# Designs tried in a protein design chat: VH-VL binders against CheF taxis protein family member MJ1615. Part 26

Target 1, 255 residues: CheF taxis protein family member MJ1615, of Methanocaldococcus jannaschii (q59010)
Amino acid sequence: MIDKSSEIARFSGKGILITPKTLEKPLLKWEKLEIILYKDKIVFEFVDKTIEVGVEDIEDVGAELPKKVIDIAKSTLEDITYHSSIIIKSKEFGNVMVGFAPETSIYGKAPIDNFLRKLFYILLNKKEVKILYNAGENSENTKWENGFLTFIKKRIKDGLVTKIEYRLVVEILDNEDSKIYDIFSNIKDVEIEEKDVDGEIEPVLKILQVKDGKDIISYLYTKDKKVRLFILRYMVILLDYKYIGILRYLQETVE
Key: E = the ipSAE of ESMFold2; O = the ipSAE of OpenDDE; V2 = 0.75 times the mean of E and O plus 0.25 times the DockQ between their complexes.

## First folded at step 8 (VH-VL; framework fv_acimtamig)

Design g3 (from f5 with heavy chain D103Y D106G; at its last look DockQ between E and O 0.73; V2 from the best seeds 0.00; counts 0 for: pae E 2.3 > 2)
Fold by OpenDDE, look of step 8:
Structure g3 (fold): chain C 255 residues (1-255), chain A 123 residues (1-123), chain B 106 residues (1-106)
Amino acid sequence: as target 1 above (255 residues)
Amino acid sequence: QVQLVQSGAEVKKPGESLKVSCKASGYTFTSYYMHWVRQAPGQGLEWMGIINPSGGKTYYAQKFQGRVTMTRDTSTSTVYMELSSLRSEDTAVYYCARGYLEYSYGLYYFDYWGQGTLVTVSS
Amino acid sequence: SYVLTQPSSVSVAPGQTATISCGGHNIGTKSVHWYQQRPGQSPVLVIYEDSERPSGIPERFSGSNSGNTATLTISGTQAMDEADYYCQVWDSYTYVFGGGTKLTVL
């Protein structure tokens, strides 16, 4: 589907490279940055340096920038009202955080969201998961279903034009009939809970949704803790679920 | 129905300034971005800049930096574009164009256009 | 700066299919929009987001975008389709137009 060597997305704006060493330097500054996303790698092109790492080296997305970085922006009158970050852990570069912001704030956070939408597509698409859908009412007979994360197109009419949105969902595997669970819409709360998954106690996402005025609880499991993190980041950043239980989890897990 | 009605044709001399107006109607004025695009005679379309819904922020093409000023009057639902230090090369039809609001997806295209304003710069 | 390349002109007979290309580096990763401009008139959006048609645009207009080329296709071309066509993208906070293609219906 996607050529491994082909560019998938690009973010243009300004950025700052954050490492333990750079944080100690007085000359840390926001500078021109191009972020280029490929299927297998991500490239950060600064004015005087380029960082190229594998997608697998991405450890976090949307983490808070250090206070010092924010203060630097203020001191240099850089408008970073809208910003995000990508944390990388690689053998070559070590632990690196890249903060990035649009060149101008005229578009709000749209440039960031557009890029991150594609980034999360790369990070989350086709990831294997297990799901207990609507387990709140009849949990005794509910079994874990094997599936994978996928993005579906949703068409929304808006006057003269139709907007196309991509929505993250869970698609069930090995089903003759396509079965899709929309567990990322109308979310009321998200928590981490330990549950039995195939005979082992594992941390799972407990997702509380509101459907037809009723609460629906579903559980989502993934073996990959990074995938779990990315799902949470996706919820916070792109679905704007900022005031739910996942914030507590993120504080405990990322710190 | 969305309508963008621009001011009439103008003749200017080199060194002067032009100011074109674009009156919008048929939609929530303060919800959409506005752009200016010009077209020299027999030439293609050239983007000049963008002004946000509130009028508080603008961004101009590099070519016009320092010469162009876009403003917005919410009370009259009118957007203005001023271009200073005119030269013969500035002879063109100037268009206002509404930017479609795609929320988090950004504003990539122009869904409605004004009728255009011919500005002729001649000595 | 990002550049979009269009053929200067395309000619088709009535009823035939017209194809207008828009070339750009990795343009397939961008959203391409198309505008029609008839002589003496303002541009009109005919395709947005590569392949979407605004309300009121005939179904004979279609668009595609992949690799380094976006394409506007007009099936069953009519005399009224004679116009200049411009492709457009957003790049680095700039709106970039192609040079335009004059479509002549013979």
Scores: ipSAE 0.717, ipTM 0.863, lowest interface PAE 0.8, mean pLDDT 91
Fold by ESMFold2, look of step 8:
Structure g3 (fold): chain C 255 residues (1-255), chain A 123 residues (1-123), chain B 106 residues (1-106)
Amino acid sequence: as target 1 above (255 residues)
Amino acid sequence: QVQLVQSGAEVKKPGESLKVSCKASGYTFTSYYMHWVRQAPGQGLEWMGIINPSGGKTYYAQKFQGRVTMTRDTSTSTVYMELSSLRSEDTAVYYCARGYLEYSYGLYYFDYWGQGTLVTVSS
Amino acid sequence: SYVLTQPSSVSVAPGQTATISCGGHNIGTKSVHWYQQRPGQSPVLVIYEDSERPSGIPERFSGSNSGNTATLTISGTQAMDEADYYCQVWDSYTYVFGGGTKLTVL
């Protein structure tokens, strides 16, 4: 990006600001919201309030909305059939959840997903990782490879049209030939396991894939635990891996 | 083969309503959005609104809110657009155009268009 | 409220390359689609997702999108390419067209 203040993505719709204090108020309601994403910051523009934080202060994406918030939408006949959330850390208010929904459900979840694809790109792109690719259950003698998260362009033919997707992969740092591991496709199971990562015991993602009739077990280490959370959210929200392994506990609800 | 066949040209007076039909064939009618776009003589394209033929939900451009109604009949694979309180500036060719519904992609374009229906509003 | 700006006309000789611009604030962050409308005919999609060609569109049609400008390029322009060209985006639940560009081949 040439201009760091340039808008990367925008979500327009309905939103609700959720803190322990606002949940106590009798007049909590869904209202007009704009969410503006920049390379280094995210801005939430409510009717009479603007909240701006650095992207480093994003704590979660897609956490389940409190039942009271969903009930408020029903009682006011607001259509939040499709909705999501972003949790930010505010120095003034502590953790703040922003619930959001599109202005109309006619486009389904697409307006949310299109915005979240840009957000996950900001949160995940070029993050350093270590990986044991296809190491199997007996991985103790396998060396970790250094790499980073990146997105690759995929052309997916659907009938006579081509759809363009950017899919998360791991690119290996190599002093001769670069390698790409597509560990986020064909996933059958995801778990968190403790493993020795270059001399330190660390939590890692254990990912089971089935490719060409064969089981592939890989382990992915991320230094930042928020990056690990964002990978899991990405898998649930955008790749629709909802009911496998630990992802069962990260589901979003649809109203 | 996908085809969108619209009703014939009409001449209307100010204050009347128009109703244009768009009959779809060659695809699953309820699996795609239908849009209406108009073009005044010598002018550009102007989006009017969208209908989901599955269930009939609509969303209209603000300019036409309160004057436009879009409906569909799934038994005949037909979408209708009604524009009320006509004025001379509503003279245009009215097009139906198809958009995709069922994949989780943010692709918002029109892949097939009807032949257009000329509506002339003349005093 | 989102505005797309196109030149009103572009003129090229047969065989030359035509370029048609579509200006919009941060348009590089949006998917841009292009339609061709020949005189007396309905629009036809010629480019979608900035640079993809639908089946049946000649390779001489190409597109790009970055910054504040999207561009439709027609190489080896032919008399049959004489038409109006519209860019289009989706913004805030609405479909927005540029004002159109008349391409003349002479």
Scores: ipSAE 0.594, ipTM 0.831, lowest interface PAE 2.3, mean pLDDT 88
ESMFold2 (binder alone), look of step 8: mean pLDDT 93; pTM 0.947

Design g4 (from f5 with light chain Y95W; at its last look DockQ between E and O 0.63; V2 from the best seeds 0.00; counts 0 for: pae O 7.4 > 2)
Fold by ESMFold2, look of step 8:
Structure g4 (fold): chain C 255 residues (1-255), chain A 123 residues (1-123), chain B 106 residues (1-106)
Amino acid sequence: as target 1 above (255 residues)
Amino acid sequence: QVQLVQSGAEVKKPGESLKVSCKASGYTFTSYYMHWVRQAPGQGLEWMGIINPSGGKTYYAQKFQGRVTMTRDTSTSTVYMELSSLRSEDTAVYYCARGYLEDSYDLYYFDYWGQGTLVTVSS
Amino acid sequence: SYVLTQPSSVSVAPGQTATISCGGHNIGTKSVHWYQQRPGQSPVLVIYEDSERPSGIPERFSGSNSGNTATLTISGTQAMDEADYYCQVWDSYTWVFGGGTKLTVL
């Protein structure tokens, strides 16, 4: 038996708890933080307090930190170049942002990305989606395929060693044949568009890829708007897809 | 073929400093971290610190803070480790070891090691 | 500081299977790497990422990692496998080694 309370991932570094009230304090500071991820919950251990919420209460990952918080880090931390955030729903204070950064910059973004990779696995794995793959602007294929988000194991060889990487894809199980659509690679652009999904007009991701020199347009529907947000965050943070349309949408959706 | 060649063995007195070199060849020097690991006679391996040869940033194990300095010369593909205020317990074989400059913790292991440099600290 | 524990020694008859343990709190959430050090030689990577084998390392070397214990397994043990074996993880910005296990082949 697998223990549901078993630790899945841990981030160690510096952190800051951000609410409107804490932003007004003259002694706002970054302090030691441990972030501990479990399958069903996430725990933030500050020096004098611990905050625990269920994973369903995670509202955003990687939202921009307030300018004041960055400025404080520049005066007190070695290097704030690599940082991130998690927004959680608190019953006491509404949405609360936890900013975090590595203890040292020598490792680059790796400490953050390794933790967030496991967090996105929890947030995205096995989430139901519908897809129109390679449907084009004038899609004659109007039938949505039912599928789910999953991570495939990718073995990357570099000289004498092998790196194990899990990459997000869409898996289709309709008609008894398992198909994998790798729609999160070679992306040229992503937009949000309204489209008819099984009789209802819904917001969907329009994904433009380039494969073998040819443009491929696909549409991805997620029932849960938070899953859509987490997909976009995953693309920006871990896949480095920083297209203006994605960034503008993320700014408007968070604020 | 990746190769790490270290400077020769040395005998030091307490209170002196040591400086060991590690010359890398067979790969792009600035694309990999370099670590220093030591081993006292008859004992296990002890990590001392890491340098990123691209920018020269370092991070040292707490035990060696204030005594160790790691530097590099990108023109000769060489890293250096200095240990000051030597004591008899600093007698060890000192190894350089190559690590990956990857964003994954899963790849933070030592794939190539230098031949080792014996440093003996005695009066 | 994070601590890895290994037995000081393991003895095995030629041809039999040797197992070397590496204990650590929640080590199953970390990637474990193993090094072989023959007398008078530099360490050599024999297992990385818990169970992956570098090119040139015989198939009789394997590894596993779950819970609080990682294990290096050597099947069909040969006299040339006599060496010290170290496990290693990364934890909180530190590369941590186990204390080492001397494998003896009788």
Scores: ipSAE 0.117, ipTM 0.680, lowest interface PAE 6.5, mean pLDDT 86
Fold by OpenDDE, look of step 8:
Structure g4 (fold): chain C 255 residues (1-255), chain A 123 residues (1-123), chain B 106 residues (1-106)
Amino acid sequence: as target 1 above (255 residues)
Amino acid sequence: QVQLVQSGAEVKKPGESLKVSCKASGYTFTSYYMHWVRQAPGQGLEWMGIINPSGGKTYYAQKFQGRVTMTRDTSTSTVYMELSSLRSEDTAVYYCARGYLEDSYDLYYFDYWGQGTLVTVSS
Amino acid sequence: SYVLTQPSSVSVAPGQTATISCGGHNIGTKSVHWYQQRPGQSPVLVIYEDSERPSGIPERFSGSNSGNTATLTISGTQAMDEADYYCQVWDSYTWVFGGGTKLTVL
């Protein structure tokens, strides 16, 4: 008996299936879309078709929609003020981009962000990384630490209620004392830099933070290029770090 | 402290319209969504609709589509709900309820409620 | 439309634990919120986001949500806890309430 995966998240709204072939079709339109996220797969339910792929087939999140798709939305008076995308690469479907937007913009980007939070959780949780924390001034004595990405609950009080936000952090492995590095808050800039990682020159994320009025530089390494991309997408989409060095990197990577 | 104060009870006849007001205080009025929920006598809670912080966008439950109008006045920190073509079945206590903060994590619950407004529709 | 199912009534003796269920398809993937409504009063939020308590709500109130059932638990039930309780979720741009459960403290 194939154990059915339990549903983790769902997005309900409208979407558009984008392939090189569909972009040439005059009948391309936004239509009703349900996106269902499972632990191991993601399902796109359109009105007349369903696309089911593994989570491992996700290649990008939050990529810009083609101009033609935006123009179509305008011409049909579709409200896509808030939208995002998922790029899939699978043997069955090839390279596919799914653009999606809430049914209405009344709720802002919240429906998208809520879904993407779950998606990034699946994509990034427990991924192994190496970190050089606060290596800016005394980098000569700093060694790479082994850790993994994890999500922690951050509580923010607002009146009678406490808002809960999940925040991405780096947790250090093999430490008697649980050590967590919050390297995804108060980010001033992010760049890609080549550094020596265990005797090999590798591209790493250089993260500049501002803490207590001081600049702190940390380096984050992962062997998985997709994980690195997803980290950057997470920063841009959910942390709203839009006007930093990562934009340059993302533009170069997509080309 | 957050307060939602609603207008007083009303008696209406079938075919008429009701308009209930909800005056908000104790928080940034323009940062929160407002909802309307009603409760018929001896019955459960029923969601009617939502209005965004600016008042420019509304979304209504399908059941009330075409009969309900929600508005808000920023200058007076007041939200209004109008229901037209009243029926006996519209007899209920009507509540305004505060939604989530626009710039914060998405909250899909009602943290503060008005005291309710009884509207009786009878011939 | 999404439907939430609650028992019509639950009875408990003072000091005992009351449990109120809220059933819904894959409700465990949703955030469930609970409201208390005493006779003649407005609803009051008692649990939000499955298990979080607003300030001012006694610790005897707790919530859980998994699978197809969310549960409100009231430990050490007191006479003042006698009320109607409603579960609530968001679904497809609508807010959905359960039918409500009348809790009687015997």
Scores: ipSAE 0.019, ipTM 0.540, lowest interface PAE 7.4, mean pLDDT 88
ESMFold2 (binder alone), look of step 8: mean pLDDT 93; pTM 0.954

Design g5 (from f5 with heavy chain G99A; at its last look DockQ between E and O 0.70; V2 from the best seeds 0.55)
Fold by ESMFold2, look of step 8:
Structure g5 (fold): chain C 255 residues (1-255), chain A 123 residues (1-123), chain B 106 residues (1-106)
Amino acid sequence: as target 1 above (255 residues)
Amino acid sequence: QVQLVQSGAEVKKPGESLKVSCKASGYTFTSYYMHWVRQAPGQGLEWMGIINPSGGKTYYAQKFQGRVTMTRDTSTSTVYMELSSLRSEDTAVYYCARAYLEDSYDLYYFDYWGQGTLVTVSS
Amino acid sequence: SYVLTQPSSVSVAPGQTATISCGGHNIGTKSVHWYQQRPGQSPVLVIYEDSERPSGIPERFSGSNSGNTATLTISGTQAMDEADYYCQVWDSYTYVFGGGTKLTVL
């Protein structure tokens, strides 16, 4: 309550607290939920319960809801078409999934996506990475560059107004200069591959883009595997890359 | 060139209903939400509700629930707003206004407005 | 529900800078849009998403939004800028307007 003036984003709607134990209870139901995002924490305000965790305790975003939870929504909510989830590591409950849905589907997925854009900004912005940009299949001849994830503003004219899109990119700092790799646009394939990263074999993202009729193959390393997961979730949820490469498998795993 | 052309002014008595039309042109009708906003004489703007022209789903401001109905005709690119059980307090200019329907960003604003329809409710 | 507060009026001399405030709880976390309405006319969008100008809106119109206050700023104010100005947000599935500010150019 103290940090309300520093709130970054808020989602209002319906929510449900999901653990293996709550899935077995007869009183499991969707109820009023406020999700409040701060720079360093996230708060879930249910009717009779408040859960607060640091952002470092967010484990996943957008994991598929259990079928029982969807079935309950059909009997108790007007429309469950648009929904999402956040998995947190809670000291009180252990690992917990919070399902949530908007009050009305009239606005489509926008209420969820607007909140999740702010969340992914917190989870991904300024995270350190290493990249082999446009290295092709002969990546062993190319030196890894150190950089970080950032979001840039892209502008698209649409009549009287400019449509604004924030897009994840990789920024490289090289001798006081910086350059931007727009690695998350025009993606045709995404794979995880093992690569030598400065002397150690590590899992990396292999991203195939097609721009101006040319294939661009890049490799992205993140030290923290949660950051890699959040990148994949961002691509599926906000960029709609649901049916390419390994991203297909992120839509089918919920337990 | 986007245009929203509304039906003409009306004079009504208390207890009657009004139905204002808004004909859209210059864009793909089903790709944008349509809203209704009213403005009483000398007062500010008041949002009444929204219709998705694709499928006709609606959402109304709580103040008007039970009295307002919004519909559309996709073959004529026209939305309608009907307000029943009129009172003198319903005297206002009624506007239709367009907003983006499906966007990857939060674009919850009105980019084009109709010319307005004055409805006067008096004995 | 969510309330936006604007001053009833603002007066400015030609060529001076006018500022119109829009107060709301945590409004800095919301996208704020501004409309100009000249007497007898429909509203016209002048600023969207806090600080963006639609095509055709003069560069002397600008906006900002942080904390609990969003601001519309008109530099080099001209007689043609005399109008009512409304801020607007989306909150909890509804569209919310401020009460409006009458800008008078003396």
Scores: ipSAE 0.627, ipTM 0.830, lowest interface PAE 1.9, mean pLDDT 88
Fold by OpenDDE, look of step 8:
Structure g5 (fold): chain C 255 residues (1-255), chain A 123 residues (1-123), chain B 106 residues (1-106)
Amino acid sequence: as target 1 above (255 residues)
Amino acid sequence: QVQLVQSGAEVKKPGESLKVSCKASGYTFTSYYMHWVRQAPGQGLEWMGIINPSGGKTYYAQKFQGRVTMTRDTSTSTVYMELSSLRSEDTAVYYCARAYLEDSYDLYYFDYWGQGTLVTVSS
Amino acid sequence: SYVLTQPSSVSVAPGQTATISCGGHNIGTKSVHWYQQRPGQSPVLVIYEDSERPSGIPERFSGSNSGNTATLTISGTQAMDEADYYCQVWDSYTYVFGGGTKLTVL
C-alpha cells in the first residue's frame, strides 16, 4: 500500500490558473508551476499561491484550454506547444482549471504524459467495473462480469534496452484464476450505448477492437461517471485514440 | 555499432572559447537527443545541456547559460559544443552522450558516451 | 536543486556483494540510472530505469529504487568491477548525477 502522504509524481513547468474571475483579469499569465501528486491529494504550487485539493475533487483531465489562455501565451511568447489541463471542483476553491505546460518544449509532450500516466493510475486503478467481453455475436448468453481496472506491466524490447509500459486492463473478480481482459488495445471505435446492467438501463462504453483481423465488441460499465470520463480521457491522451467515437461522446458529455 | 567519436584534446587560455565535436555513427542520428557532460579532474559528472534530434532546440544547465552553445549538423552526423569565456574551473573532460527520449516512457538516461575530450584551461 | 547523495567509497572482497546507495528526496518516484566509469574510461550505462540491465551488462548487476534510496548491487564482485559508479536522475528538466562512489575490490 502506498502511503497517503507519499509523493507519487511531480510535474515541473509552467501553468495558469483559470477561473471565471481570473479570465476577466487582464494580468493573467503563465507562471512557474509545480504539480505534486499524492495518493489522496494533488497540490498545485504556483509562485504566489498553492492549491491543495483531494484527488476526489478532480473533475476532468485533458480538457481544452480556453482560447483566451492560448492567446495570452502567444502574446507573452510563452511556448505552450505541449500542454494539458486539470479541472478541479472543490468547496474551498470552487471550479478551477489549471493549465500546465513543460518549461521547455524540447522534450515534447513526454513530461506531460509521464505525469498524466501517474495521475490516471491514481484515478483509475482498482476502480470497480462490469464487463461484457466479446459480446458482439452471441450476446444472449453473455453475463456481466464484475471486475476492476488495473494496470499491468508490458515489456517491450527496443534494441539495447527493454521498455516497460503500463497498460490498463480489466481484471475479473471472484475468479480462482486470474482473468484479465485487454480491452484498451487495438481499439477501432468507442461509443456509448445504453444497456441493461443488472436490471437497470445504463450508459456503457461500447469498445470495438480488432483482434486477429476480426472485430470484437466489448461493453464496459462503471457506475461512476467520472471514472467513465477518465477512462475516455486516458484513451484519448495516452493511447492516442483521438479520432474515434470517443471524441463525439466527450463533446456531448463535457459540454 | 553505435559510436560517438569526439575531437582531440585542447589547451586553452582563460577567456578563450572551446569547441568540441562529437561524430555519431551506427544509428539514426536524427532520432536521438545528444547531451554534453563534463568531468573535472578527480570530480564527478556534470550535465551541461541537451540538443534535440533535429538540432533546432537546446536546453542548457543554468550554470552554463550564456556561455554554452550546442549545435548539430545532420549532414555530417556531428554535434558541437562551444563554451566561451573559459576559466581554469572549466578544465575537464567533456563527453557527448546519446540519450533516448520517448513520449510514452520515462527514458532520461545516457546509453552511449563518447571517448571524452580533455580541455585544459591554463594561463 | 535536486541532490543525489552517494557514499564516497565502498570496499568489497572478491566474490562478495557490493552495495552502493543513492539517496534523494522521494527518489523512488523517479527513474534512477547507474553508470560505471573505470579509470581513464568513459562512463558506461549499467542499470537504467531502476532495475533494467542493458544488453551486455552482467547479471550480477542489479538495481532497486524505493522511498528515498536507490541501490546498485553487484553480486559476486570481480576485480574488473572496480570503478566509480554514478547514479543519475532527471529532475526539473535537468539531469542530476550523484557524487559518485569509488568501488574498490580488495
Scores: ipSAE 0.374, ipTM 0.768, lowest interface PAE 1.5, mean pLDDT 90
ESMFold2 (binder alone), look of step 8: mean pLDDT 92; pTM 0.934

